VHH binders against UPF0146 protein MJ0688. Designs and how they scored, part 1

No score or structure here was measured in a lab: all are predicted.

Target 1, 137 residues: UPF0146 protein MJ0688, of Methanocaldococcus jannaschii (q58101)
Amino acid sequence: MNVKIIVEFIKKFAEENNCKKIAEIGIGFKFDVARELSKYFDLIAIDINEKAIEKAKLLGLNAYKDDLFNPNISLYKNIDLIYSIRPPRDLQPYILDLSKKVNANLIIRPLLNEMPIKELKLKNYKGEVFYIKEKQI
Positions, changes and structure headers below are counted from each chain's first letter, unless a header gives other numbers; Kabat numbers aren't used for antibody chains.
F, E and O stand for the ipSAE by ESMFold2-Fast, ESMFold2 and OpenDDE, each averaged over both directions (binder to target, target to binder). V2 = 0.75 x the mean of E and O + 0.25 x the DockQ between their complexes.
Where letters were taken out, [cut] stands.
Atom coordinates printed by the task and the answers are left out, and those that the model quotes come from them; centres of patches stay.

## First folded at step 6 (VHH)

Design m1 (from g10W with K59E Y105S; framework vhh_ozoralizumab_d1; at its last look DockQ between E and O 0.03; V2 from the best seeds 0.00; counts 0 for: pae E 11.0 > 2, placed apart)
Fold by OpenDDE, look of step 6:
Parts: sequence; C-alpha cells; structure tokens
Structure m1 (fold): chain B 137 residues (1-137), chain A 121 residues (1-121)
Amino acid sequence: as target 1 above (137 residues)
Amino acid sequence: EVQLVESGGGLVQPGGSLRLSCAASGFTFDDYAMYWVRQAPGKGLEWVSEISWSGGSTEYPDSVKGRFTISRDNAKNTLYLQMNSLRPEDTAVYYCAREGYSWGSDEFDYRGQGTLVTVSS
C-alpha cells in the first residue's frame, strides 16, 4: 500500500468536490493517512475500538468511537467525504450505507482491489485502485 | 447489455510472448477509452495499459512499459494486448475494462470475465 499515492488521491478528490470536512471510517492503528490529510481538511477519525480512538487523540487527531453497524449520524454532521482504507469486504456495504445517510462522497481503498460492490465505481490513480461514489445533490 | 470477453491467455515460458484479445459489444466501442488490468493470486487489481478511443494515445505503468503494447480495432470492436518478454511476476488474470465517464479520472464501469496468463518455466 502506497500511503503517499492514497493521500494524493483522497486530497485531490476532496478538493475537486469542494470537501471541507472529511471522516475516516475504521482508522484502527494506522494513522499516517489521517495525519497527513488533517493538514488540509477538517478530519475526524472513527473506529469501534476505544484504544484506537485513544491513540488517535494522543497523536492530535479528532477521533470518536462509533459502531458502523449502528452509526450515530450526529457524529458525521457536515461531513463532505467519508473514506476508508482497506476495510473488510463484508463491511463495505455498511460504509456505503453510512455515506448515503450522511449524504457524503465516498472513497474506499480496498484491501484486495477487486471490483467494487454495487453503486461504487472503480477508479485508478497512479496504479492504485479506489472505489468511489459521489454524494447526491 | 455491455459485454467484454477476453481471450488469448495461457501458459508461457519466461521471455515468451502472448497476445490477448477483448471482444466488446453492447455499446459504441470507439466512444470509450479502454484498459487492461490484471490481478495476481492474492493481490489486487493492477492497471497495465490504457488506450484512447481513437488509439492515438497509449499509457503504461513502469512495470510493463517497453514490454506490453495495447492496441484496438474499432471496426472490429476489439481490444488487444501484446505482451513480450514475459516474466513470472506477470502471472495473473487479465481483464479488459471500459472507461466510465467521470471528469478528470480513470474510472472503470465494466470489465470482462478475464483470461489467465501463467508465466512459468
């Protein structure tokens, strides 16, 4: 996984879609992408693991605990873009559903780079593959 | 219905050559840029070649540049990939993919079932 290219793509996408506030779903214990993007965007990091959230906060990230299966929509107020890095395939429909409920753009950097689930589009950027969906007007 | 059907895959020795074909139907072929992508076992999709609608422009990643050549015959609705100097790391399922219309991006909206290329001594 090329973190630099991932950051470039998300940043470029966010800028092209006039995104100001963005959210990473399932940040886990990998903070490089969020830390870099937080320099350019109002970023919140989300995870179900409290220790991950605690560590994210120690690194200076704005982070909140939330359950993707039962999300607190109020946490995602004014979010323009939701992105997730290497989420399990089985969780991608839930990420998509969250993006719909929030009415946010969506980027998934898949783990296996297979064809995207329904409603997502496959996008290639400098040899890296992403799934995307634009929010509704 | 949009259809892309790849063919031409097989077993080849290192240093060998292979030519893949993709038959397109169900859409105006020459309105779209086309791509070849590949997926090795246990790995993600990798972009390996791009060609403009007219065939006037082509692009390759460094991993295959100088070895692979993409081309198309719009009269036959067919996309080709000439693969030379094949390496074991080129082993993968190769897919033909169509560019979706999204401003300023390389987006695929359709791809075929794929054809397996195995490079082994």
Scores: ipSAE 0.014, ipTM 0.229, lowest interface PAE 8.0, mean pLDDT 91
Fold by ESMFold2, look of step 6:
Structure m1 (fold): chain B 137 residues (1-137), chain A 121 residues (1-121)
Amino acid sequence: as target 1 above (137 residues)
Amino acid sequence: EVQLVESGGGLVQPGGSLRLSCAASGFTFDDYAMYWVRQAPGKGLEWVSEISWSGGSTEYPDSVKGRFTISRDNAKNTLYLQMNSLRPEDTAVYYCAREGYSWGSDEFDYRGQGTLVTVSS
């Protein structure tokens, strides 16, 4: 996985779709993408793991604990883009449902060697595969 | 509650074969990609293979490609690694691993206790 290419794609997509506020779902302990994107966007980082959230905050990220099986919708107020990198398969329908509830664009960089859920469109970008949903206008 | 139990390790001659098994319980097995990883004496963990939740896609590093085959039986909650043409460099403790349930909190959130494979004359 090429962090530079992933950052580039998400940034380009967000700019093309006039996104100002973005959220990374399932950040865990892999902060490089979010740290770079936070230079350009109002970014929040989301994970269920409190230790991951504590570390993200120490690194300067605006981070919150949330359980996507029962999400706190208010955390996502005015979020224009949700993205998730290698989310577990069982989380993907919940991420999609959240994106629909808050009417946000969605980018998933899928788990290696698998297609995500059927409602997403495939994009290839410089050797990386992304699956996207654009918000309703 | 989540349990991964590896078996099938042992002593084998160079050029020989072994089949490792991993019995999974305490979670919905077919919702997760699964991995085999190994740790040679005095070394860090090395990724050995990956299989998608359905079994439809697999991946291997060059060091084992063509010699090792990962597979899964979702009806039996079991992951397998067929290891052929074994070399002394394959000597390691082999672990079955699951991608973390927490959204990216650990690269291998759960792994078993491991099974030792020794390849020696």
Scores: ipSAE 0.000, ipTM 0.223, lowest interface PAE 11.0, mean pLDDT 83
ESMFold2 (binder alone), look of step 6: mean pLDDT 80; pTM 0.808

Design t1 (from k2 with V101T Y103W; framework vhh_7ocj_1)
Fold by ESMFold2-Fast, scan of step 6:
Structure t1 (fold): chain B 137 residues (1-137), chain A 120 residues (1-120)
Amino acid sequence: as target 1 above (137 residues)
Amino acid sequence: QVQLVESGGGLVQAGGSLRLSCAASGFTFSSYAMGWYRQAPGKQRELVAAISSGGDTRYGDFVKGRFTISRGNAKNTVYLQMNSLSVEDTAVYYCATETYTEWSDTEDYWGQGTQVTVSS
């Protein structure tokens, strides 16, 4: 996994799609991508783990606890792009559903070789593999 | 230690076929998804095909219908059958996997690569 290339891809995608507010789903204790992207976008970090959210806030991130199996839709009202890095397989359909409900673009960087939902389009970028969905046209 | 060793590359005429093999060791092969990647001269590396532990497959659009990925768990080997080869398929082909580390982080492993050259 190359964090710098992941940041570069998400930033480029967001700029090309005029995204202003973005959400990382399932941030856990890995803050490098979100911290870098928060310099350029209004970013929120989401996780079900309270300790992860506490740590994210200490590092200056806007972070909220949420359970994506039963999400608080109001948290995502103006989100233009949802992204998730190595989300669990069982969570991926719920992330896709959320992106549809709030009309947001979606980027998933899964564990290498994992196959996300078939609706997502495979995108190779500088040695990294992403799966994307563009918002309703 | 994790090792991935590719073989089966070579020179072939356009329209021909090659079968690549990747022998894996040092991890629980049957539990992990495996992938084939390629890097052509002057290009970035790209995913060619992937296969899950359960046998589900995914292909890059440029090879769909021509290439087939498969796995033999008894031999800890993943294969790439390449049919109807074209000059655009010329590249070094790599086998890869990603595993979890002790800290819920991940580490990816890549083979040394095998050269495929398709002439017109």
Scores: ipSAE 0.403, ipTM 0.714, lowest interface PAE 2.0, mean pLDDT 89

Design t10 (from k2 with Y100W; framework vhh_7ocj_1)
Fold by ESMFold2-Fast, scan of step 6:
Formats: sequence, structure tokens, C-alpha cells
Structure t10 (fold): chain B 137 residues (1-137), chain A 120 residues (1-120)
Amino acid sequence: as target 1 above (137 residues)
Amino acid sequence: QVQLVESGGGLVQAGGSLRLSCAASGFTFSSYAMGWYRQAPGKQRELVAAISSGGDTRYGDFVKGRFTISRGNAKNTVYLQMNSLSVEDTAVYYCATETWVEYSDTEDYWGQGTQVTVSS
């Protein structure tokens, strides 16, 4: 996984799609991508793990605990882009459903070679592989 | 200790076929997804095809039904059958996997690569 290339791809995608408010789903304890992107976008970080959220807040991120199997939709008001890095396979349909409900673009960077849902379009970018869905206009 | 060893590359005429093999060792092969990637001179590395532990497949748009990925779990091998080859398929082909290592961390492994050259 190349963090700099992942940041570069998400930033480029967000700029090209005029995204201003973005959400990272399942941030865990890996903050490098969100910290870099938060310099350019209004970013929220989401995880079910309370300790991950506490650490994210200590690093200056806007972070909220949420359960994607039963999400608090109000947290995602005005989100233009949802992204997730190596999300658990079981969460992927719920992340897609959330993106549809709030009409947001979606980027998933899965574990290498793992298949996300067939609705997502494969994108190669500088050696990294992403799967995307663009929002309805 | 994870090793991926590619074979089957070579020189072929446009319209021809090649079958690449990747022999894997050092991990529980049947539990992980495997993929084939390629990199042409001066270009970025791109995903050609991937196969899940359950056998589901995904292909890059550029191979347009011409390539087929498969796996033989008994032999710890992943294959790429390449048909209707064109000059644009000329690249070094790599097999790769990524495994979970410890808590929340992963490690990716890449083979040495095998050269495929398609002449007109």
C-alpha cells in the first residue's frame, strides 16, 4: 500500500468531482491518509472502535463513532465522497448502501486482489487499485 | 518466506496465446486472493486480473474477455491464459498477493515478473 499514491488519487478524484466534504469509513488506527486529506477537505473519520476515535481526535481529526450496520445518517449530511481503505468484506455492501442513501461518490481501496461489489468500477492509478462509484447528479 | 515465481512469458506474434503460471509458497494459498499485474515501459503498473479465494474473478477493461485467470489450490498456483494477444499487451507481468500480518497490518508480495513481448 502506498499512502502517498492513495492520498493523491482521492484528492484528484475529489477535486475533479467538486467534492468538499468527505468521510473516511473504518479509519482504525491508520491516520496518515485522513490527516493529509484534511488539509484540503472538510473531512470526518468514522469507526466503530471508541479508542480509534479517541486517538483520531487527539491528532486533530473530526472523528465520530458509528456502526455501519446501523448508521446514523445525520452524520453524513452533505458528504460528497465516502472512502474506505481495506474495509472488512462484510461492511462493503453497507458502505455502498450508505453512499446511495446520502448520494455521495464512493472510493474503496480493498485488500490487494480482493473483490468489492460488482457495481463498483475498477480504476488503476500509479500501481494502486481502487473501485469507485460516482454519485447521481 | 512467501515466494511467488512466475513462468510462461516469452515472445509471441500478434493474435497468439500464452499461459502464465505463478507458483506460490510460504503462506496458506487457498485463503488469499491472487492477482496478475503488468507494467509496460514508461507506464504505471495496472491490475490485469484477480481471483478471490472463493474463485470470483475481476478483469481490467483492457483485456476485454481475452484473458482468463484461474487457480489450482492443490498446486498452489495461479494462472493467466492470454488469448488474442496484441502489441499493447507487451509488458512485464507480475503475480501478487497481500496477507494480513498481525493486528491491522498487511504485507504485500510480488513475484520477480515475467516478460511478455508481442510482435506485429
Scores: ipSAE 0.424, ipTM 0.712, lowest interface PAE 1.8, mean pLDDT 89

Design t11 (from k2 with T106Q; framework vhh_7ocj_1)
Fold by ESMFold2-Fast, scan of step 6:
Structure t11 (fold): chain B 137 residues (1-137), chain A 120 residues (1-120)
Amino acid sequence: as target 1 above (137 residues)
Amino acid sequence: QVQLVESGGGLVQAGGSLRLSCAASGFTFSSYAMGWYRQAPGKQRELVAAISSGGDTRYGDFVKGRFTISRGNAKNTVYLQMNSLSVEDTAVYYCATETYVEYSDQEDYWGQGTQVTVSS
């Protein structure tokens, strides 16, 4: 996993799609991507783990606890792009569903070789693999 | 202890076929997804094909219909059957997996690569 390339891809995608407010789903305890992207975008970090959210806030991120199996839709009202890095496979359909409900673009950077849901389009970028969905116009 | 060893590369004429093999050791092979990647001169590495533990497959658009990924769990080996090869398929091909090893977080493991050269 190359954090710098992941940041580059998400930033480029967001700029090309005029995204201003973005959400990282399932941030856990890996903050490097969100911390870099927060310099350029209004970013929120989401996780179900209270300790992860506490740590994210301590590092200056806007972070909120949410359960993607039963999401608080109001948290995502103005989100233009949802992204998730190495999300559990069983969570991916729920992340896709959320992106559809709030009409946001979606980027998933899966675990290496993992098969995301078939609705997402594969993108190779500088040695990293992403799966994307663009929002409906 | 995780090792991936590619073989089967070589020089082939356009329109020909090659079968790549990746022998895996040091983890519970049948439980993990496996992937084939390639890197051509002057280009970045890209995913060619991947196969899940359950046998589901995914391919890059540039190889769909020509390449087939498969796995032999009894031999701890993943294969890439490459048909209708073109000069643009010339690259070093890598086998890769991301797996959990004892007392560590998940890590990426890559083979050393096998060269495929397609001449016109």
Scores: ipSAE 0.282, ipTM 0.627, lowest interface PAE 3.1, mean pLDDT 87

Design t12 (from k2 with Y32W; framework vhh_7ocj_1)
Fold by ESMFold2-Fast, scan of step 6:
Structure t12 (fold): chain B 137 residues (1-137), chain A 120 residues (1-120)
Amino acid sequence: as target 1 above (137 residues)
Amino acid sequence: QVQLVESGGGLVQAGGSLRLSCAASGFTFSSWAMGWYRQAPGKQRELVAAISSGGDTRYGDFVKGRFTISRGNAKNTVYLQMNSLSVEDTAVYYCATETYVEYSDTEDYWGQGTQVTVSS
C-alpha cells in the first residue's frame, strides 16, 4: 500500500468531482491518509472503536464514533465523498448503502486482489487499485 | 519472509500463447487472494487478473476471454494462461498478494516481475 498514491488519488478524484466534505470510514489507528487530506478538505473520521476515535482527535482530526451496520445518517449530511481503506468485506455493502442514502461519491481501497461488490467500478492508479461509485447528477 | 517468484515470460509472436507461474512462500498461500498485474513502458501498473482463496476470478477488461488465472494450492503457485497475445500485451508481469505482516496488520508483496514481449 502506498499512502502518498492513495492520498493523491482521493484528492484528485475529490477535486474533479467538486467534493469539499469527505468522510473516512473505518479509520482504525491508521491516520496518515486522513491527516494529509484534512489539509485540503473538510474531513471527518469514523470508526466504531472508541479508542481509535480518541487517538484521531488527539491528532487534530474531526472524529466520531459510528456503527456502519446501523449508521447515524445525520453525521453524513452534506458529505460529498465517503472513502474507506481496507474495510472488512462484510462492512462494504453497508458503506455502499450509506453512500447511496446520503448521495455521496464512494472510494474503497480494498485488500489487494479482493473481489469488488457488484456496483463498483475498478480504477487502477499508479499501482494502486480502487473501487469507485460516482454520485448521481 | 514472503517471497513471490515469477517465471514463464519471454518473446512470443502475435497470436501465440504463454503460461506464467508464480511460486509463493512465507505465508499461508491457500488463505489469501493472488493477483497478476502488468506495467508497460510509460504506463501505469494495472490489474490483469485476480483469484480469491475460494477460487472466484476477476479480469481486466483488456484481457477478458484471452487470459485465465488459476491456482494450485498444493504447490503454492498461481498461474496466468495467456492466449491470443497481441503486441499491446507487451509488459512486465507481476505476481502480488496482501497478507499479514504481524497480527492483523497487512502489507502488499510483489514479485520481481517477468518480461513478456509480443512481436508482430
Scores: ipSAE 0.323, ipTM 0.667, lowest interface PAE 2.1, mean pLDDT 89

Design t13 (from k2 with T97A T99V; framework vhh_7ocj_1)
Fold by ESMFold2-Fast, scan of step 6:
Structure t13 (fold): chain B 137 residues (1-137), chain A 120 residues (1-120)
Amino acid sequence: as target 1 above (137 residues)
Amino acid sequence: QVQLVESGGGLVQAGGSLRLSCAASGFTFSSYAMGWYRQAPGKQRELVAAISSGGDTRYGDFVKGRFTISRGNAKNTVYLQMNSLSVEDTAVYYCAAEVYVEYSDTEDYWGQGTQVTVSS
């Protein structure tokens, strides 16, 4: 995984789509992307793991515990872009559904070799592979 | 420990065929997507073919219609059938997987590589 290229792609996409408030889903214990993007966007970090959220908060991130199989929709009000890095395949339909419910753009950088859920569009960027959905106009 | 072991490479004449195998161990193989990559001298490593846990496949444009990726979950093995080989297919071929090591944290695993040489 190339963190710099991932940050660059998400930042460029968000700027091109006039996104101001963004959410990382399934942040786990990998904070580098969110920490860089939080300098430019109003960012929230989401995970079901309480210890991951505690560590994210210690690093200065706005972080909240949530279960994406049964999400708290109010947490995502006014989110312009949802992104997730290496989400489990089973979680991807729920992330897509959430992005539709809150009318947000979506970026997924899947596990190496993984195919995305059917509705997303492939985007190659400097050796990294992303799958995207743009919000309804 | 996670281990990927490639086999099946070798020297072949243009127009010939080879079948590569990658034996995986140390993780729940059937739950993960697998991929074949190649690197020729002086070139960047590139995706040849990938297969999801569900069996969906993707191919690089330069091999589509000539190569076929498949998997045998019972044997924890991913295969690459290479037909109509050309000199431009000469490269070291690598098997790769990204495996969860803890919640949302992953590690990339690459095999040792197997040399494919296509002569004219």
Scores: ipSAE 0.256, ipTM 0.617, lowest interface PAE 2.4, mean pLDDT 88

Design t2 (from k1 with Y104W; framework vhh_7ocj_1)
Fold by ESMFold2-Fast, scan of step 6:
Structure t2 (fold): chain B 137 residues (1-137), chain A 120 residues (1-120)
Amino acid sequence: as target 1 above (137 residues)
Amino acid sequence: QVQLVESGGGLVQAGGSLRLSCAASGFTFSSYAMGWYRQAPGKQRELVAAISSGGDTRYGDFVKGRFTISRGNAKNTVYLQMNSLSVEDTAVYYCATETYTEGWDTEDYWGQGTQVTVSS
């Protein structure tokens, strides 16, 4: 996983799609991408793990606890882009569903070789592999 | 110790075929997804094909209909059947996997690569 390239891809995608408010789903304890992107976008970080949220807040991130198997839709009001890095495979359909409900663009960078739901488009970018969905107009 | 060893590369004429193999050891092969990647001179590394532990497959758009990924769990091996090869397929091909370690950590493992050269 190359953090610099992941940041570069997400930033480029967000700019090309006029995204201003973005959400990282399943941030866990890996904050490097969100911290860098938060310099350019209004970013929220989401995880079910309370300890992960506490650590994210200590690093200056806007972070909220949420369960994506039963999400609090109001947290995602006006989100233009949802992204997730190495989300559990069983969570990916729920992340896709959330992106549809709130009409947001979606980027998933899965664990190496994992396939997200077939609905997403594969993008190779500088050695990293992403799966994307553009929001409906 | 996780090891991935590729074989089957070589020189082939355009329109020809090659079958790549990747022998894996040091982890529970059947539980992990496997992938083939390539890097051509002056290009970035890109995903060619991936196969899940359950056998679901995904391909890069540039190889769909020409390449087939498969796995033999009894042999701890992943394969890439490459048909209708073109000069644009010339690259070093790598197999790769990511395994879980203790806690929330994972580790990526890459083979040393096998050269595929397609001449016109």
Scores: ipSAE 0.336, ipTM 0.663, lowest interface PAE 2.2, mean pLDDT 88

Design t3 (from k1 with Y104F; framework vhh_7ocj_1)
Fold by ESMFold2-Fast, scan of step 6:
Structure t3 (fold): chain B 137 residues (1-137), chain A 120 residues (1-120)
Amino acid sequence: as target 1 above (137 residues)
Amino acid sequence: QVQLVESGGGLVQAGGSLRLSCAASGFTFSSYAMGWYRQAPGKQRELVAAISSGGDTRYGDFVKGRFTISRGNAKNTVYLQMNSLSVEDTAVYYCATETYTEGFDTEDYWGQGTQVTVSS
């Protein structure tokens, strides 16, 4: 996993798709991507783990606890892009559903060789593998 | 330790075929997804094909219909059958997997690579 390349890809995608408000789903305790992207975008970080959210807030991130199996839709008002890095396989359909419900673009950077949802398009970028969905017009 | 060893590369004429093999050791092969990646001179590495522990497959759009990934769990080996090769398929091909480490984090492992050269 190359964090700088992941940041670069997400930033480039967001700029090309005129995204201003973005959400990282399942941030856990890995804050490097969100901290860098928050310099350029209105970013929120989401996780079900309260301790992860507390640590994210200590680092200056706008972070909120949410359960993607039963999401609080109001948290995602005006989100243009949802992204998730190595999300659990079981969570991926729910992340896709959320992106459709709020009409957001989606980027997933899965575990190596993982079979993500077939609806997402495979994108190779500088040695990293992403799966994307562009929002409906 | 996890070890991946590729073989089967070589020089072929456009329209020809090659079968790549990746012999794996040091982990429970049958439980993990396996992937083939390639890197051409001056280009970045890209995913060619992946196969799950259950045999589900995923391909890059540029090889669909021409390449087939398969696995032989009894031999701890993953294969890439490459048909209708074109000059654009010239690259070093790598086998890769990601396994769980201590504390339930993950690490990815890459083989040494095998060279495929397609001439016109």
Scores: ipSAE 0.426, ipTM 0.722, lowest interface PAE 1.8, mean pLDDT 89

Design t4 (from k1 with S53E; framework vhh_7ocj_1)
Fold by ESMFold2-Fast, scan of step 6:
Structure t4 (fold): chain B 137 residues (1-137), chain A 120 residues (1-120)
Amino acid sequence: as target 1 above (137 residues)
Amino acid sequence: QVQLVESGGGLVQAGGSLRLSCAASGFTFSSYAMGWYRQAPGKQRELVAAISEGGDTRYGDFVKGRFTISRGNAKNTVYLQMNSLSVEDTAVYYCATETYTEGYDTEDYWGQGTQVTVSS
């Protein structure tokens, strides 16, 4: 996993799709991507783990606790792009459903070689593999 | 301690076939997905094929129908059968995996690569 390339891809995608507000789903305790992207976008960080959210806030991130198996849709009002890095395979359909409900673009960087949900488009970018969905017009 | 060692590359005529092998050691091979990637000079690295621990496969658009990925868990080896090779398949081919460490952490491993050259 190359954090610099992941940041570069998400930033490029967001700019090309005129995204202004973005959400990282399942941030856990890995803040490097979100911290860098928050310099350029209005970013929120989401996780079910309260301690992860507390640490994210301590580092200056806007962070909220939410359960993606039963999401609080209002948290995602005006989100243009949802992204998630190495989300559990079982969570991926719920992340896709959320992106559809709030009409957001989606980027997933799965665990290497993991079989993502069908419907997403494979994108190779400088050695990293992403799966994307563009929002409905 | 994780090691991936590729073999089977070489020079082949367009329309020919090659079989690549990747011998894995240092982790519980049967529990992880394995993948083949390639990189031609001056090009970005791209996914060629992947196989899950359960045997489900995924292929890059340019190789569907021509290449087949398979795995032999008893030998800790993943294979790539390459048929109907074209000059555009010329690249260094890499074997890769990503394993869970502890908790939310992961680590990815790449082999040294094996050169495939397809002449016209």
Scores: ipSAE 0.439, ipTM 0.731, lowest interface PAE 1.8, mean pLDDT 89

Design t5 (from k1 with G54E; framework vhh_7ocj_1)
Fold by ESMFold2-Fast, scan of step 6:
Structure t5 (fold): chain B 137 residues (1-137), chain A 120 residues (1-120)
Amino acid sequence: as target 1 above (137 residues)
Amino acid sequence: QVQLVESGGGLVQAGGSLRLSCAASGFTFSSYAMGWYRQAPGKQRELVAAISSEGDTRYGDFVKGRFTISRGNAKNTVYLQMNSLSVEDTAVYYCATETYTEGYDTEDYWGQGTQVTVSS
């Protein structure tokens, strides 16, 4: 996984789609991407693990506990882009559903060789593989 | 220890065919998705094709309809059948997988690569 390239892709995508408020879903204890992107965007970090959220807050991130199998939709008001890095396979349909409910763009950087839902479009970018959905107008 | 060994690359004329093989060892092959990637000189690596443990497949747009990925679990091998080759397919082709480690972290593994050269 190349963090610099992941940041570059998400930033470029967000700028091209005029995204200002973005959410990382399932951040866990991997904060490097969110920390870099938070310099350029209003970013929130989401995870079900309370300890991950506590650590994220200590590093200066806006972070909230949420369960994507039953999400608090209010947390995502005005989010332009949702992204998730290596989300569990069974969580991906729920992330897609959330992006539809809040009308946000979606980027998933999956585990190597994992096949996200066919509705998402495959994008190769500088050695990294992403799957995207653009929001509806 | 996980090992991936590619074979089957070579020189072919445009319009020709090649079949690549990747022999895997050191993990429960049937339980993991396998992928083929390529990198051409001066370009970045890209996903060519992937196959799930259950046999579902996904392809990069530029190879869809021309390449076919398949797996033989009894032989711990993943294959890439390459038809209607174009000079733009010239690249080193890599086999890769990602496995779970202790503590629910992951590690990715890459083979040494096999060179495919397509002449006009």
Scores: ipSAE 0.454, ipTM 0.734, lowest interface PAE 1.8, mean pLDDT 89

Design v2 (from g10W with K59D Y105D; framework vhh_ozoralizumab_d1)
Fold by ESMFold2-Fast, scan of step 6:
Structure v2 (fold): chain B 137 residues (1-137), chain A 121 residues (1-121)
Amino acid sequence: as target 1 above (137 residues)
Amino acid sequence: EVQLVESGGGLVQPGGSLRLSCAASGFTFDDYAMYWVRQAPGKGLEWVSEISWSGGSTDYPDSVKGRFTISRDNAKNTLYLQMNSLRPEDTAVYYCAREGYSWGDDEFDYRGQGTLVTVSS
């Protein structure tokens, strides 16, 4: 996994789709992508783990605890793009459903060679694989 | 409650082999990617292998590629790491970890207690 290429793809996608407020789902303790993207976008970081959220806040990220199996929809009001890096397979349909409820674009960077769930399009970019959904007009 | 229990560590000479096991419980094992991570004395956590939920794809950093092999038995809820051609720099506590919301430090709740691997003459 190339963090620079992931940042580059998400930034380019967001710019092409006029996204201004973005959310990373399942950030954990991997802050490099969010920290870089937060220079360009109004970014929130989401995780169920309270310790991860505390550390994200310590690093200057705008972070909130949320459970994607039972999400707080109000946290995602005005989000233009949701992205998640290597989310668990069972979480992916819930992330998709959230993106549909809040009418946001979606990017998932899966584990290598996983098949996309229905409704997501495979996109190859400089050796990285993404599954995307563009929001309804 | 998610539980991951590692076993199989020990003392081995350079060039030797060990197989680590991780028994998983408290979640649907075959819905999650799984990882092996290690922590050498005085160092941070280092990822050493990953495997998809189905076992259909694996990945390794260059430091262990060709020497280590990750595998899983979804029927037994068990993760394995076959370690060959061991080197002194492989000395570390090895942890089984579940892919999820949180990843990558000593406070991470979805990793096991670890198993010590010592590679020494």
Scores: ipSAE 0.005, ipTM 0.286, lowest interface PAE 10.1, mean pLDDT 84

Design v3 (from g10 with K59E Y105S; framework vhh_ozoralizumab_d1)
Fold by ESMFold2-Fast, scan of step 6:
Structure v3 (fold): chain B 137 residues (1-137), chain A 121 residues (1-121)
Amino acid sequence: as target 1 above (137 residues)
Amino acid sequence: EVQLVESGGGLVQPGGSLRLSCAASGFTFDDYAMYWVRQAPGKGLEWVSEISWSGGSTEYPDSVKGRFTISRDNAKNTLYLQMNSLRPEDTAVYYCAREGYSYGSDEFDYRGQGTLVTVSS
């Protein structure tokens, strides 16, 4: 996984779609992408693991604990773009549902080129594989 | 409840091979990516391999790439790690781990009790 290419793709997508507030879902203990993107966007980081959220906060990220199987919708008010890197397969339908409920664009970078859930559009970018959904106009 | 039981560890000479197994129960095995992680004496957890839910994709760090092969048998709910060209620095307790909401080597959704691999002359 090339972090610089992932950052480049998400930044370009967000700029082309006029996104200002973005959320990373399932950040875990991998902060490199969010730390770079937070220089350009109003970013929040989300995970169910309290230790991951504590570490993210220590690195200066705006981070919140939330359970995506039963999300706190108010946390995502005004989010323009949701993205997730290597989300668990069983979580992916819930991430898609959340993006629809809050009317946000969605980017998923799946684990090891595995196909995520149906309905998302495949994008190849400089050797990285992404699946996207554009928000309703 | 989720259970992961590792086996296959033991003592081998440098250059030798071992095959580790992990028997999974208590969840739908083919819905989850699986991992092997290890902990060397006096050190932290280190990720050594990942496999997708279908077995179609695998990933390794440079330290083991080309020497270790992860695989799975979804019909048997079993995860494997084939370890070749073993080195003294591969000495560790090896754990089978299930994907969770958070990714990282020091916290997994679930992991087993481990199996000890010792590589010495």
Scores: ipSAE 0.013, ipTM 0.359, lowest interface PAE 7.2, mean pLDDT 85

